# Miniprotein binders against Uncharacterized 14.6 kDa protein in sodA1 3'region, part 6

Target 1, 131 residues: Uncharacterized 14.6 kDa protein in sodA1 3'region, of Leptolyngbya boryana (Plectonema boryanum) (p51586)
Amino acid sequence: MQTLAQMDILVVDDDPDTRDLLRFMLEDEGAIVTVAPNAKEALSLLERELPKLLVSDVAMPEMDGFELIGRVRELPKGETLPAIALTAYAREEDRQAALRSGFNDYLTKPVDPLELIRLVQQYCLAFPPDA
Key: E = the ipSAE of ESMFold2; O = the ipSAE of OpenDDE; V2 = 0.75 times the mean of E and O plus 0.25 times the DockQ between their complexes.

## First folded at step 3 (miniprotein)

Design P2h (from tH with R30L E33F E34R E37A E57R R61L E64W E68L)
Fold by ESMFold2-Fast, scan of step 3:
Structure P2h (fold): chain B 131 residues (1-131), chain A 92 residues (1-92)
Amino acid sequence: as target 1 above (131 residues)
Amino acid sequence: SIRVEVTIEHPDGSTETYTFEVDSLEQALLVLFRILARAKRLGATSVEIRITADDERTAKLIAWFAILLARRAGFTDIEVTREGNTVEVTAE
């Protein structure tokens, strides 16, 4: 079933094949996916309208995912935007760096599609902390 | 490791078979995505996908993805069979 029906998700990754794959997987679950090839384009999109969730590669040329998330957290209503990092970091210290930078969660590359869908569902369908 | 074989039947009755072996789930899914996108562009009338992995779970995950790709390509008759760590998906 389409468990992500009508969820607006922004996917940021500099690899076009990875963007297409992630878009396909999320759209099959009903999500409305916007893709950006770099952090600069992602910021332009985020400054106009916030999605329900951001999925971003960390290791991108020019502006990396750590700088991107830092700027996102400074946008109006961007402080609480759920964000998942896609990272090649294998060590716990490196994974914690993603969380400290402002991401809510992380997935290591190569990405397990079922892990991605589960995390996206968790953040898009979760109740507020005070509900 | 993951071994995948994809056989595409074209409108003229000819067939093409692609075989690949990769070490990661992401690589398997990406290659499958490319092959099935090509099959859709060429108007393929059927696709057979055979997946063999080191464990049943991995084979099933790839088969699940193959079924999603086949449905999105417009195939409606999908049959799935499994024997151990090998899953076969037939889509028409």
Scores: ipSAE 0.023, ipTM 0.370, lowest interface PAE 6.9, mean pLDDT 79

Design P3a (from tH with R30L E33L E34R E37Y T58R R61L E64L E68M)
Fold by ESMFold2-Fast, scan of step 3:
Structure P3a (fold): chain B 131 residues (1-131), chain A 92 residues (1-92)
Amino acid sequence: as target 1 above (131 residues)
Amino acid sequence: SIRVEVTIEHPDGSTETYTFEVDSLEQALLVLLRILYRAKRLGATSVEIRITADDEERAKLIALFAIMLARRAGFTDIEVTREGNTVEVTAE
């Protein structure tokens, strides 16, 4: 069963190996994944078309994930775009910083594939609202 | 570092073994994926991959990824075992 069939997801990370792994994991569940190597390229893509979910590293050169999410929240319809932060730090302070900056949730690196899929399902798959 | 040892069994019964050293978990997983795709493309009867990581937590993650990566490469008969820091993947 492909649980993320045809979900458009943007993955942002400056490490190409991490981008490839996240893409493979999400595409294995049926997602349509676009990857970006930095925040500037991600913003260019987001201004053209919003995905259903953003997954972004917080620690990137030039523009970090905190600055990226701030810019995303100012885009048309970007205010409500689900966004998951990827962080190498397990400290509660760092995780709270991601949430305060505008991310909806976080995952620690290296990413556990089961936790990734569970969290992505949580934000992408919703039952229809009450009639 | 992480050591990756792969053994590919061909339809004629011959086997080939390769060894790689990588510096990160992400690199180890990509090497694993590439080996599985190559074995499938070559029509291998089976492939056995042994990965030795720096610690047990990395080995656990490699074991979890191994099933997903082997499935993505097109294998349906997948066995994964872990002994401490070492993960062994057998895919047919």
Scores: ipSAE 0.051, ipTM 0.440, lowest interface PAE 5.5, mean pLDDT 77

Design P3b (from tH with R30I E33F E34R E37L E57R R61F E64R F65L E68L)
Fold by ESMFold2-Fast, scan of step 3:
Structure P3b (fold): chain B 131 residues (1-131), chain A 92 residues (1-92)
Amino acid sequence: as target 1 above (131 residues)
Amino acid sequence: SIRVEVTIEHPDGSTETYTFEVDSLEQALIVLFRILLRAKRLGATSVEIRITADDERTAKFIARLAILLARRAGFTDIEVTREGNTVEVTAE
């Protein structure tokens, strides 16, 4: 069963293998996934069209996920875009930093596919889909 | 370190075997997926993949994802078994 049918999700990660894996996991549940290798390309995509959900790695070269989410929150309608941070660190300090920066939630890498799908459903299906 | 051992059986009965070592869970999963895609594209009669991780938690994670990846690659006859740190995937 596909639980994320037609949900538009943007995945940002500088590692191509992680990026492909996340895309495959989400597409298996029916999502329509767009991928970006860095924050700059992600911002270019977000300025054109907002997805239903942003999933972004925190630790990226040049512009990290914290800077990215700050910029996203300044975009038209970007203030309320659900966003999940992907972090390699399990420390409470790092989790609080992600939430404080503007992310709605976080997941620790390597990402558990069931945890990812659960969070995506929580943030995408908690509010009625826009027609 | 994660060791991946692959055996692909072709329709003519010939067998292709190879081994990788990778340093991350994400790399192991991507390698697994690409192997499954290639085997499916080649029309393999069976694919056997053995993955040995450094700990049981990692092996459990791989075992769960292996089912999703094999399904995504197009297989319908999938068996995944785990013994300690070792995961065995068979797809036909």
Scores: ipSAE 0.017, ipTM 0.352, lowest interface PAE 6.3, mean pLDDT 78

Design P3c (from tH with R30L E33A E34K E37W T58R R61M E64Y F65W E68L)
Fold by ESMFold2-Fast, scan of step 3:
Structure P3c (fold): chain B 131 residues (1-131), chain A 92 residues (1-92)
Amino acid sequence: as target 1 above (131 residues)
Amino acid sequence: SIRVEVTIEHPDGSTETYTFEVDSLEQALLVLAKILWRAKRLGATSVEIRITADDEERAKMIAYWAILLARRAGFTDIEVTREGNTVEVTAE
């Protein structure tokens, strides 16, 4: 199956193994995946061209995912970019913090591959209606 | 059921082949982990794994975990291909 055919996704995570595994899973479904090892490099890529979906680790050195999403929401056309947070924390308050910071959704690490694909598919196949 | 075939190549050029069938994802992953860690401890030059599952969802999960397990065992050059229910993994 290629349920994500030609979808442009940016994956941000400081762990190279996590980046490779997420890229493999998404590319197996047909997505076009770009990876970045930190928020600074992610922002450089986002300033050039926005993907259709951002998947970002929250806990990164120097600039975390909360700061990254805040900067993204200030970019031209970045205010509505779908964004999924990856977090090691399972508590309700941590989930709410991600959503309050500007993420649309979250997944806990280690990421369940089927849960990742299901969530990404929802964002890529069904754009929310106009408010 | 899940069918797994593993071929381990050793530094002297000899190969070992294992074939097994299991009924659970957990069992398949446990056996794969044991084989990968053994191959790494023995200094294997490569490992080839072919996995055939009853459905594509299970095959995808197995592919993902096989990559993770191979990396945790210390393999650095990993290639994976999937066609339907069949996953092929090469680790060096």
Scores: ipSAE 0.008, ipTM 0.258, lowest interface PAE 8.1, mean pLDDT 77

Design P3d (from tH with E26R R30F E33L E34R E37F E57R R61L E64M F65A E68F)
Fold by ESMFold2-Fast, scan of step 3:
Structure P3d (fold): chain B 131 residues (1-131), chain A 92 residues (1-92)
Amino acid sequence: as target 1 above (131 residues)
Amino acid sequence: SIRVEVTIEHPDGSTETYTFEVDSLRQALFVLLRILFRAKRLGATSVEIRITADDERTAKLIAMAAIFLARRAGFTDIEVTREGNTVEVTAE
């Protein structure tokens, strides 16, 4: 049973091990996963075609996830794109900052892949087959 | 580092054992996936894998990934247990 059948997801993380793990887990559930190693490459991909969900690390060199989501929200088609933040920040204020910056949800690193899958399923259910 | 110890049981009852040492989570997941695919292609009756990581965080990630990787390789009877830094995977 694939719970994320045909859901297009963009995963952004500067750590290749995290990208590989998240890609394996999401694809096992039927998702179509595109990966980007940084915010600049993610923006290039987002300008060509929007996924149904964005999953992004917040702590990246050069352009962080907060700047990335701000730019995504400025795109007409990106205004309502579901986005999940991956953060190593333990402080509640830092986690709340992710939501204020434009993310819909957050998960703490190291990410529990099962917790991520359950959260992603919530967004999949928000898009019925005939939508 | 991450140590991966493998026991593959063949249809004739013979067993094959070997050990890998890798330096990253990505390498561990890649090795795990290749082992599971190889065992499935060889028609193994069971595969037992013991993975020891340097920290509990890495072991937790490997334990979660192991179920999905074994399923991807075509196994249907999968058990994964973790105690501290050690993960044990049994796939049939």
Scores: ipSAE 0.016, ipTM 0.238, lowest interface PAE 6.9, mean pLDDT 77

Design P3e (from tH with R30Y E33M E34R E37L R41E T58K R61W E64A F65L E68I)
Fold by ESMFold2-Fast, scan of step 3:
Structure P3e (fold): chain B 131 residues (1-131), chain A 92 residues (1-92)
Amino acid sequence: as target 1 above (131 residues)
Amino acid sequence: SIRVEVTIEHPDGSTETYTFEVDSLEQALYVLMRILLRAKELGATSVEIRITADDEEKAKWIAALAIILARRAGFTDIEVTREGNTVEVTAE
């Protein structure tokens, strides 16, 4: 079943394999996914049009996910954009750092598809797109 | 540390077998996705995949993702089984 019908999601990760995998997971549930290979390209996309949800890797070269989310929160309407951090670190302190930086939630890499879908669905339910 | 064995069967009854060894879960899944999409592009009648991970949690992960990837590639008859660290996927 498509539990994320027409949820517009931007996925940011410097690893093309991870981007493709996340896109396929989310699209299987009906989401409309845009991908960006780095924070600068993500910001360009976000300045043009905000998605309903941002999913971003924390550990990226040049501009990391913490810097990205800080910039997002300064964009018009970006203050309330739901954002999920993807982190390779399994430590609680690292997860709490993501929340403190401005992310609403976090997931550890490699991403469990059931955990991803369940978490994303919570944000979809907060702002359901009616038929 | 993850071994992926793929057998693709074509309409004429011929088969192609591929073996990959990768170091990350993401690499294994990406390779699977690419092979599944290519098999569909070529008109394959079935695909059999055996994946051996280095731990059971990765194998559980692979089993869940394999079904999603097979469905996304366009397969409709999908069977996934897991025995410890080994996952077997049959997709038609």
Scores: ipSAE 0.014, ipTM 0.343, lowest interface PAE 7.8, mean pLDDT 77

Design P3f (from tH with R30L E33I E34Q E37M K40Y E57R T58R R61I E64F E68T)
Fold by ESMFold2-Fast, scan of step 3:
Structure P3f (fold): chain B 131 residues (1-131), chain A 92 residues (1-92)
Amino acid sequence: as target 1 above (131 residues)
Amino acid sequence: SIRVEVTIEHPDGSTETYTFEVDSLEQALLVLIQILMRAYRLGATSVEIRITADDERRAKIIAFFAITLARRAGFTDIEVTREGNTVEVTAE
């Protein structure tokens, strides 16, 4: 019924308000959202079961999003997991760094809900059944 | 539902006020960007928008994105505050 019905999405961000906002937005579209406050907890969740999509802040204390995505790409079946970076960096070189680190795409913070939903749909929903 | 109250101040000192109600977060954000874009196009000196949601979670979402939407409309001096279910946006 909703555009992201039953899509399992993991959201990683050290800011609890950002986690709640992203969860609300994705759940409003029907997604099943799991949140993690840091990369270590995210890795523990990912080692148990992979979601359909990872959304992760880049700038986190202790283990940042670049290190997180590197480790995700080493997990069984983690090599092809769609991953979107959330970054406060507006410079092109910083965005390219996220892509080189293993993310499929990026969004700048503060996140535009329409851009997030569009991008999540792009990576979670393959070609239409008739395409 | 989500209630939106708008005050637009023009260069000649005149003021316009509007009130709307919408039923979804998506509609609230679309209305917000449309109001901000119109105000910017009209050369408004100030825009004040008060948004009251039926729950605090929706108010948080609106507050989070209000700055981005105001910047997209063209404003550079933006203030957003939230208390409970109410969000206030001021853009110049």
Scores: ipSAE 0.013, ipTM 0.203, lowest interface PAE 7.8, mean pLDDT 76

Design P4a (from tH with E26R R30L E33F E34L E37M T58R R61L F65L E68R)
Fold by ESMFold2-Fast, scan of step 3:
Structure P4a (fold): chain B 131 residues (1-131), chain A 92 residues (1-92)
Amino acid sequence: as target 1 above (131 residues)
Amino acid sequence: SIRVEVTIEHPDGSTETYTFEVDSLRQALLVLFLILMRAKRLGATSVEIRITADDEERAKLIAELAIRLARRAGFTDIEVTREGNTVEVTAE
């Protein structure tokens, strides 16, 4: 049984292999995954329609994940959109930076598939689809 | 569950290692393929992947498909061995 059936998730990462890996992991659980290679393309998608969850790399060129999440929180209904940061650094200060910037949670790279799915379930299932 | 251990060796002699678990055969195969594709794209000199499955039947399927996936990713020197539930894939 797929635990993320028809959950709409946007994945943002400048590395195409990381985007493909995350997409396959989430789609195997039933999610409907949209991917974006940078923050500007992600914002264009988010302005059109919000997903149930945002998963974004923080270390992207030009506009980083911290600026992206700040812009997301200004969008209609964007204030409560669950968002998970992907970071190469596991230090407490980096975790705090992600949370203070507006992310709800974080995962360190390389991403553990079970940790990703568990965390995504936590945020998607805590926000019921019919509310 | 299926355990996957990965070691990627880069041209400068540095190594990248990680371990994770997946819940399905399809998930294991997709992850295996994407790891091989990524290693090839990064110009890795070698990649070693150890996969431990719940039973021998799944391990046999992983071993059979691993050869095809590694070739599809662009590797030419491929060795796949199986001992019980454990499959080792080396590609250079």
Scores: ipSAE 0.008, ipTM 0.182, lowest interface PAE 10.0, mean pLDDT 76

Design P4b (from tH with E26R R30F V31R E33L E34L E37L R38Y T58R R61F F65A E68R)
Fold by ESMFold2-Fast, scan of step 3:
Structure P4b (fold): chain B 131 residues (1-131), chain A 92 residues (1-92)
Amino acid sequence: as target 1 above (131 residues)
Amino acid sequence: SIRVEVTIEHPDGSTETYTFEVDSLRQALFRLLLILLYAKRLGATSVEIRITADDEERAKFIAEAAIRLARRAGFTDIEVTREGNTVEVTAE
């Protein structure tokens, strides 16, 4: 069964293979996925309309995910937008930095699809799972 | 249904094979990814994947997805062949 039916999700990552893989994972569960290759394009999209969830790489050229999430939290209705950080860093300090910067949670790359779906369900479900 | 066979070759020359059959494209891709990540963490020298799908359109999608999953797991030399509903992938 499609567990993310019609959830509007924005995925931001500068790596095209990562964007494609995340899109495949989420769309197979029924999500409506928009992708952006960098923070600037993501911010442009977010300023027009907010998704239900943001999934963003932390380490991007020019504007990183920390700067992006800071800008998002200043947008109307952006303060409470669920956001998940994607990081290649295993170090505890880098994970804690993501949470302190405004992300609600994090996932380590390469992304485990079951963990991704679990977190998305945690932050996006509007009704009880069996309703 | 979708049938998946994955054969992993380890650095010492030993092999292990995982086989499963599911009805969901999601389940097939998720389990394949987990097996590929496991193989990569153990330092596998190669992986051979055989996938048989219900129809040719699904097989085409699986071929593309399998290439991306293998790359994401860290494999760099990837060959894919498809004949009808069957996809075979080798990755090193």
Scores: ipSAE 0.000, ipTM 0.177, lowest interface PAE 12.2, mean pLDDT 75

Design P4c (from tH with E26K R30W E33A E34I E37L T58R R61M E68K; at its last look DockQ between E and O 0.40; V2 from the best seeds 0.00; counts 0 for: pae E 5.0 > 1.5)
Fold by ESMFold2, look of step 4:
Structure P4c (fold): chain B 131 residues (1-131), chain A 92 residues (1-92)
Amino acid sequence: as target 1 above (131 residues)
Amino acid sequence: SIRVEVTIEHPDGSTETYTFEVDSLKQALWVLAIILLRAKRLGATSVEIRITADDEERAKMIAEFAIKLARRAGFTDIEVTREGNTVEVTAE
């Protein structure tokens, strides 16, 4: 059934196909998905209201996902916002780079829709916002 | 390997056919999802999906995913036929 009902998720990726797929998969599970095509728009949204989870591509023009997450971690309550990186690289060194930048976990591209749902569920259930 | 053929019919009667062959379930699901969501975006009137995999279980898993995507894309008339390790899904 729907496992992400009413969870607010922000998806950031400059590729419209990736944005559409991620939105579709998460909305199918009941999530409320906001999309942003770049880090600047994502920061504008995040400064207004934090979602339950951030999913962001790393390789984006102008401001990449590493810079984005660094700025997010400086926002009020942004230090504890669960964040998953989308990366083209599966090496342990690349995983560690994403975690050092402030992401909690990562998914390799091409993104497995079933793995996406499992990982998102894990973080949405494990990191409730403070009251 | 996994072979997938997707035929999309547009409102003007024109058709597009996508054929791909991959060795990974992950890649098959990803590419299939992109094609079907594009079909939804473009207002497709029908899709036909033929899936042939190394074994019946894989073909079934991919077909079940395809059915889920087709329903999400707005298709309500979905028919499935199966023959060994080949599954056909037709959605309108």
Scores: ipSAE 0.088, ipTM 0.434, lowest interface PAE 5.0, mean pLDDT 80
Fold by OpenDDE base, look of step 4:
Structure P4c (fold): chain B 131 residues (1-131), chain A 92 residues (1-92)
Amino acid sequence: as target 1 above (131 residues)
Amino acid sequence: SIRVEVTIEHPDGSTETYTFEVDSLKQALWVLAIILLRAKRLGATSVEIRITADDEERAKMIAEFAIKLARRAGFTDIEVTREGNTVEVTAE
């Protein structure tokens, strides 16, 4: 099943295993995945070209996901870029914090693969890739 | 349900066995991916994967996924045996 065909997705996570896993799962669904090991590199990539979806860890050293999304929202066309936060915390307060910081949605770690795919699909359908 | 047993052989000859049982195909693939990626990072010399699913189609799908992961992990000699709802994948 190639439900995410031609979708450009940027995955940001400081854990290499998480990056590899997310990339594999999303590519298996047909997505075009770019990965970044930290927020700084992610921002550099985003300044050059915006993906269709940003998936970012929140708890990262040096620059966390909250700061990253804030910077992204300041970029041209970054205001409407769909962005999903990954976090170890499942509290409602954390979800609200993610949303207030600029993320569109929120997933807890360890990531439920069904939830991930469904959520990514939702945003892909809402924001289809360019022809 | 889906039951998966993975045995990893390490360069020193030691082995690790992981067994899990899940109800979701996607969940099975996710857990399997984690294990195989671990095998890759640890420089495993071989892996053996035994998959038992609730039907032949699901077992086959998981096996196909396992084969793809094994190839990505650097394994080149892959053997597959199928018997009903059970598939065994050996990769070296």
Scores: ipSAE 0.078, ipTM 0.466, lowest interface PAE 3.6, mean pLDDT 87
Fold by ESMFold2-Fast, scan of step 3:
Formats: sequence, C-alpha cells, structure tokens
Structure P4c (fold): chain B 131 residues (1-131), chain A 92 residues (1-92)
Amino acid sequence: as target 1 above (131 residues)
Amino acid sequence: SIRVEVTIEHPDGSTETYTFEVDSLKQALWVLAIILLRAKRLGATSVEIRITADDEERAKMIAEFAIKLARRAGFTDIEVTREGNTVEVTAE
C-alpha cells in the first residue's frame, strides 16, 4: 500500500532499531527514507539536500533534537521544512518545548504506525501545488 | 491484555527468549518490532513469535504486522498457525 509514494523523508534517531522501525513504517507506504544516527550527521545531509519531511528524536547525546531543529531553521529553505519531533516523554511541557524549538508537530514513543502516516500525509500531501 | 513470546535462534545455534505483556496494541507492535529488528541486525537465523490476545482480531493484527516486518527484514520462509486467541509465527 503506497499512500506516501516517493516522498523523501529523513529520520534521525540514535537507536538503530528505532531508525529501522520508523524506516519500515514509512517505506511500507512507499516513502523513500534516509536515516541518520545523530544530529551532526543529519545536519550534514540536510546541508546538501533537504528532504520533504524531517522526523527527529529529541533526546540524543551531544547535539539534541532541539539544537538540530534550530540549526535546520537557519539553513537556506530550511525555515519551512516540515519537522516532527519524537519523544519518550508525554508531558505537556515537553510537547510545548518541541513546538517552541521549531518543530511543526510531535509524536510520543511508542509510535502508532497509523498516527505517523497521518502526520506525514498532513504535512506533505495537504498542500496542493497552488495552495 | 496482550502477551508475546519471541524465541530467537542465532547463527551459532544459541537461542534466547523474550516474553512481555502489555495492555495496548501500539505497545505490543513497538516492542515486538524492536525485538525482531534487533534480532535480524544481530544475524538471527530464525524467530518464533507466540501472540496471545483478548480476541482473535487483535492477535491477527499483531501477527500480520510481525509477518510483514519479518519479510521486510529478509526472512523468506514464514509459517503461521492459529489456535483461537493465540497466533504463532515462525520465520527463517
């Protein structure tokens, strides 16, 4: 089933199994997924070419997702890149911090595949070429 | 309640078993997926998954997810047996 056919998505998470799972969920719907194990490598990839969507873990060692999104918003054309935060913490304070830092939305772990696909559709398919 | 037991066989012939019980479908899918992907990344030669849920449809949903994930992970021989609210998936 291919509701996300050919969408370029970058997934950033320091846990390899979480990266593989998110990749599987997105590729199962036709997305083209690039993965990065940390914010530094993600930023290097983003500086070369922007995907249509960024999905990033918040709690990463050395450079966290908040610092990463701040840097992304300073890149050419990075200001409007849709970005979804992944967090293990469901507190309102943590949700507000993610949005305040520059993310468009957030998901809590464990991630529901249907919820993930819904958000991707919202940010990548809800805006027709002339909207 | 959802109970899942995963038995993993490694290339050296050793086996390890994980058992967990959770109350939500998304927790069951997430935990099972992480176990399966880690097993594959570590070179597992086979996995056996036993899923027991409160009803047949929930067990079936989890089993179908596991089958799809196992296939994407590179397992080619997948067998499924169902006994009421219990589904067993074997992937090699």
Scores: ipSAE 0.343, ipTM 0.679, lowest interface PAE 2.3, mean pLDDT 82
ESMFold2 (binder alone), look of step 4: mean pLDDT 80; pTM 0.768

Design P4d (from tH with Q27L R30M V31R E33Y E34F E37T R38L E57R R61L F65L E68R)
Fold by ESMFold2-Fast, scan of step 3:
Structure P4d (fold): chain B 131 residues (1-131), chain A 92 residues (1-92)
Amino acid sequence: as target 1 above (131 residues)
Amino acid sequence: SIRVEVTIEHPDGSTETYTFEVDSLELALMRLYFILTLAKRLGATSVEIRITADDERTAKLIAELAIRLARRAGFTDIEVTREGNTVEVTAE
């Protein structure tokens, strides 16, 4: 079933295999996925038009996911954009760092497709608290 | 339901088996794609995929994706066998 029908999602990851995998998983649920290979390109896209959800790797060259999310939160209407961090770290300190940086949630790599879809559904199907 | 079992042989000769059961073709395809992509990234020397579904068509569709992913991963020797609603794909 296409649970994420017509949801615009931006996926940011410097690894092309990860981008292809995430795109495949999300598009199979009906999402419209845009991919970016780095934070700079992601930010350029986000400055033009905000998606319904951002999914971003934390560990990227030059501008990492923490710097990216900080800049996103400064954009007009970017303060409430749902954002999920993807990280290779499973420690509680790393989870707290992602949340403090501005992400709403995180998933540990390698990503379980079922957990990803469930978490994406949670954030995409929730109504914003204020319009 | 759809049951999938993937056995991966690592470069050091050890094997690891992933098993899952789902009720959605889409979920089965996504999970299988993820496992096979990881196998490729880990340098797997062979993979064996066993797919059992409620009907033969569903098992074949999942097997077709598995074959395509195995070829993309660089496996050149791919064998497929079917017994009813179960399809087994071996690639090395």
Scores: ipSAE 0.013, ipTM 0.167, lowest interface PAE 8.5, mean pLDDT 76

Design P4e (from tH with E26R R30I E33W E34A E37I R61Y F65I E68R)
Fold by ESMFold2-Fast, scan of step 3:
Structure P4e (fold): chain B 131 residues (1-131), chain A 92 residues (1-92)
Amino acid sequence: as target 1 above (131 residues)
Amino acid sequence: SIRVEVTIEHPDGSTETYTFEVDSLRQALIVLWAILIRAKRLGATSVEIRITADDEETAKYIAEIAIRLARRAGFTDIEVTREGNTVEVTAE
């Protein structure tokens, strides 16, 4: 009865507690979750193998989520990878910035578990990469 | 069904109340988690949650998980009590 069975998801966040919580929520629904503590490690993982979905914090030291998504969109087959931004800011300008930078959608931190699962279902079940 | 009743108290003494009716144990736990993280995000001084389940076994499971979720959310003063199919959680 797992709604995200076998979905490969990469979660990027510099806060270990947020990573652990997001991993717990997604794995409870059957997803296969890989976590990365920063954009550099995330990019190294993405260059090897693309997941079905990227969930990334925007505000990270050194390389932020905006720079990360821009580089992801330049990877082979990375142009269509569904990506959800996690942002501490709920203002319209911040939402528009995330979408313009290449994210498909956004969630405000602290992440609402119901909204997270809903968006993952929307982008992974309605938007397969090979469609 | 499972009924979830919530009261969140803010530093200025004001309170927010919510009531949810959910159809599964999974939904109840997700709602419980969402309430706990919202309360912490808002800087609440306390949160009180009353959960009424269909049966006593479901209530026992919710009670066991509730304390773990409250700790995970960052609460340090947590009390969980159960009477029959009703669970009460207080966290601050």
Scores: ipSAE 0.007, ipTM 0.163, lowest interface PAE 9.0, mean pLDDT 76

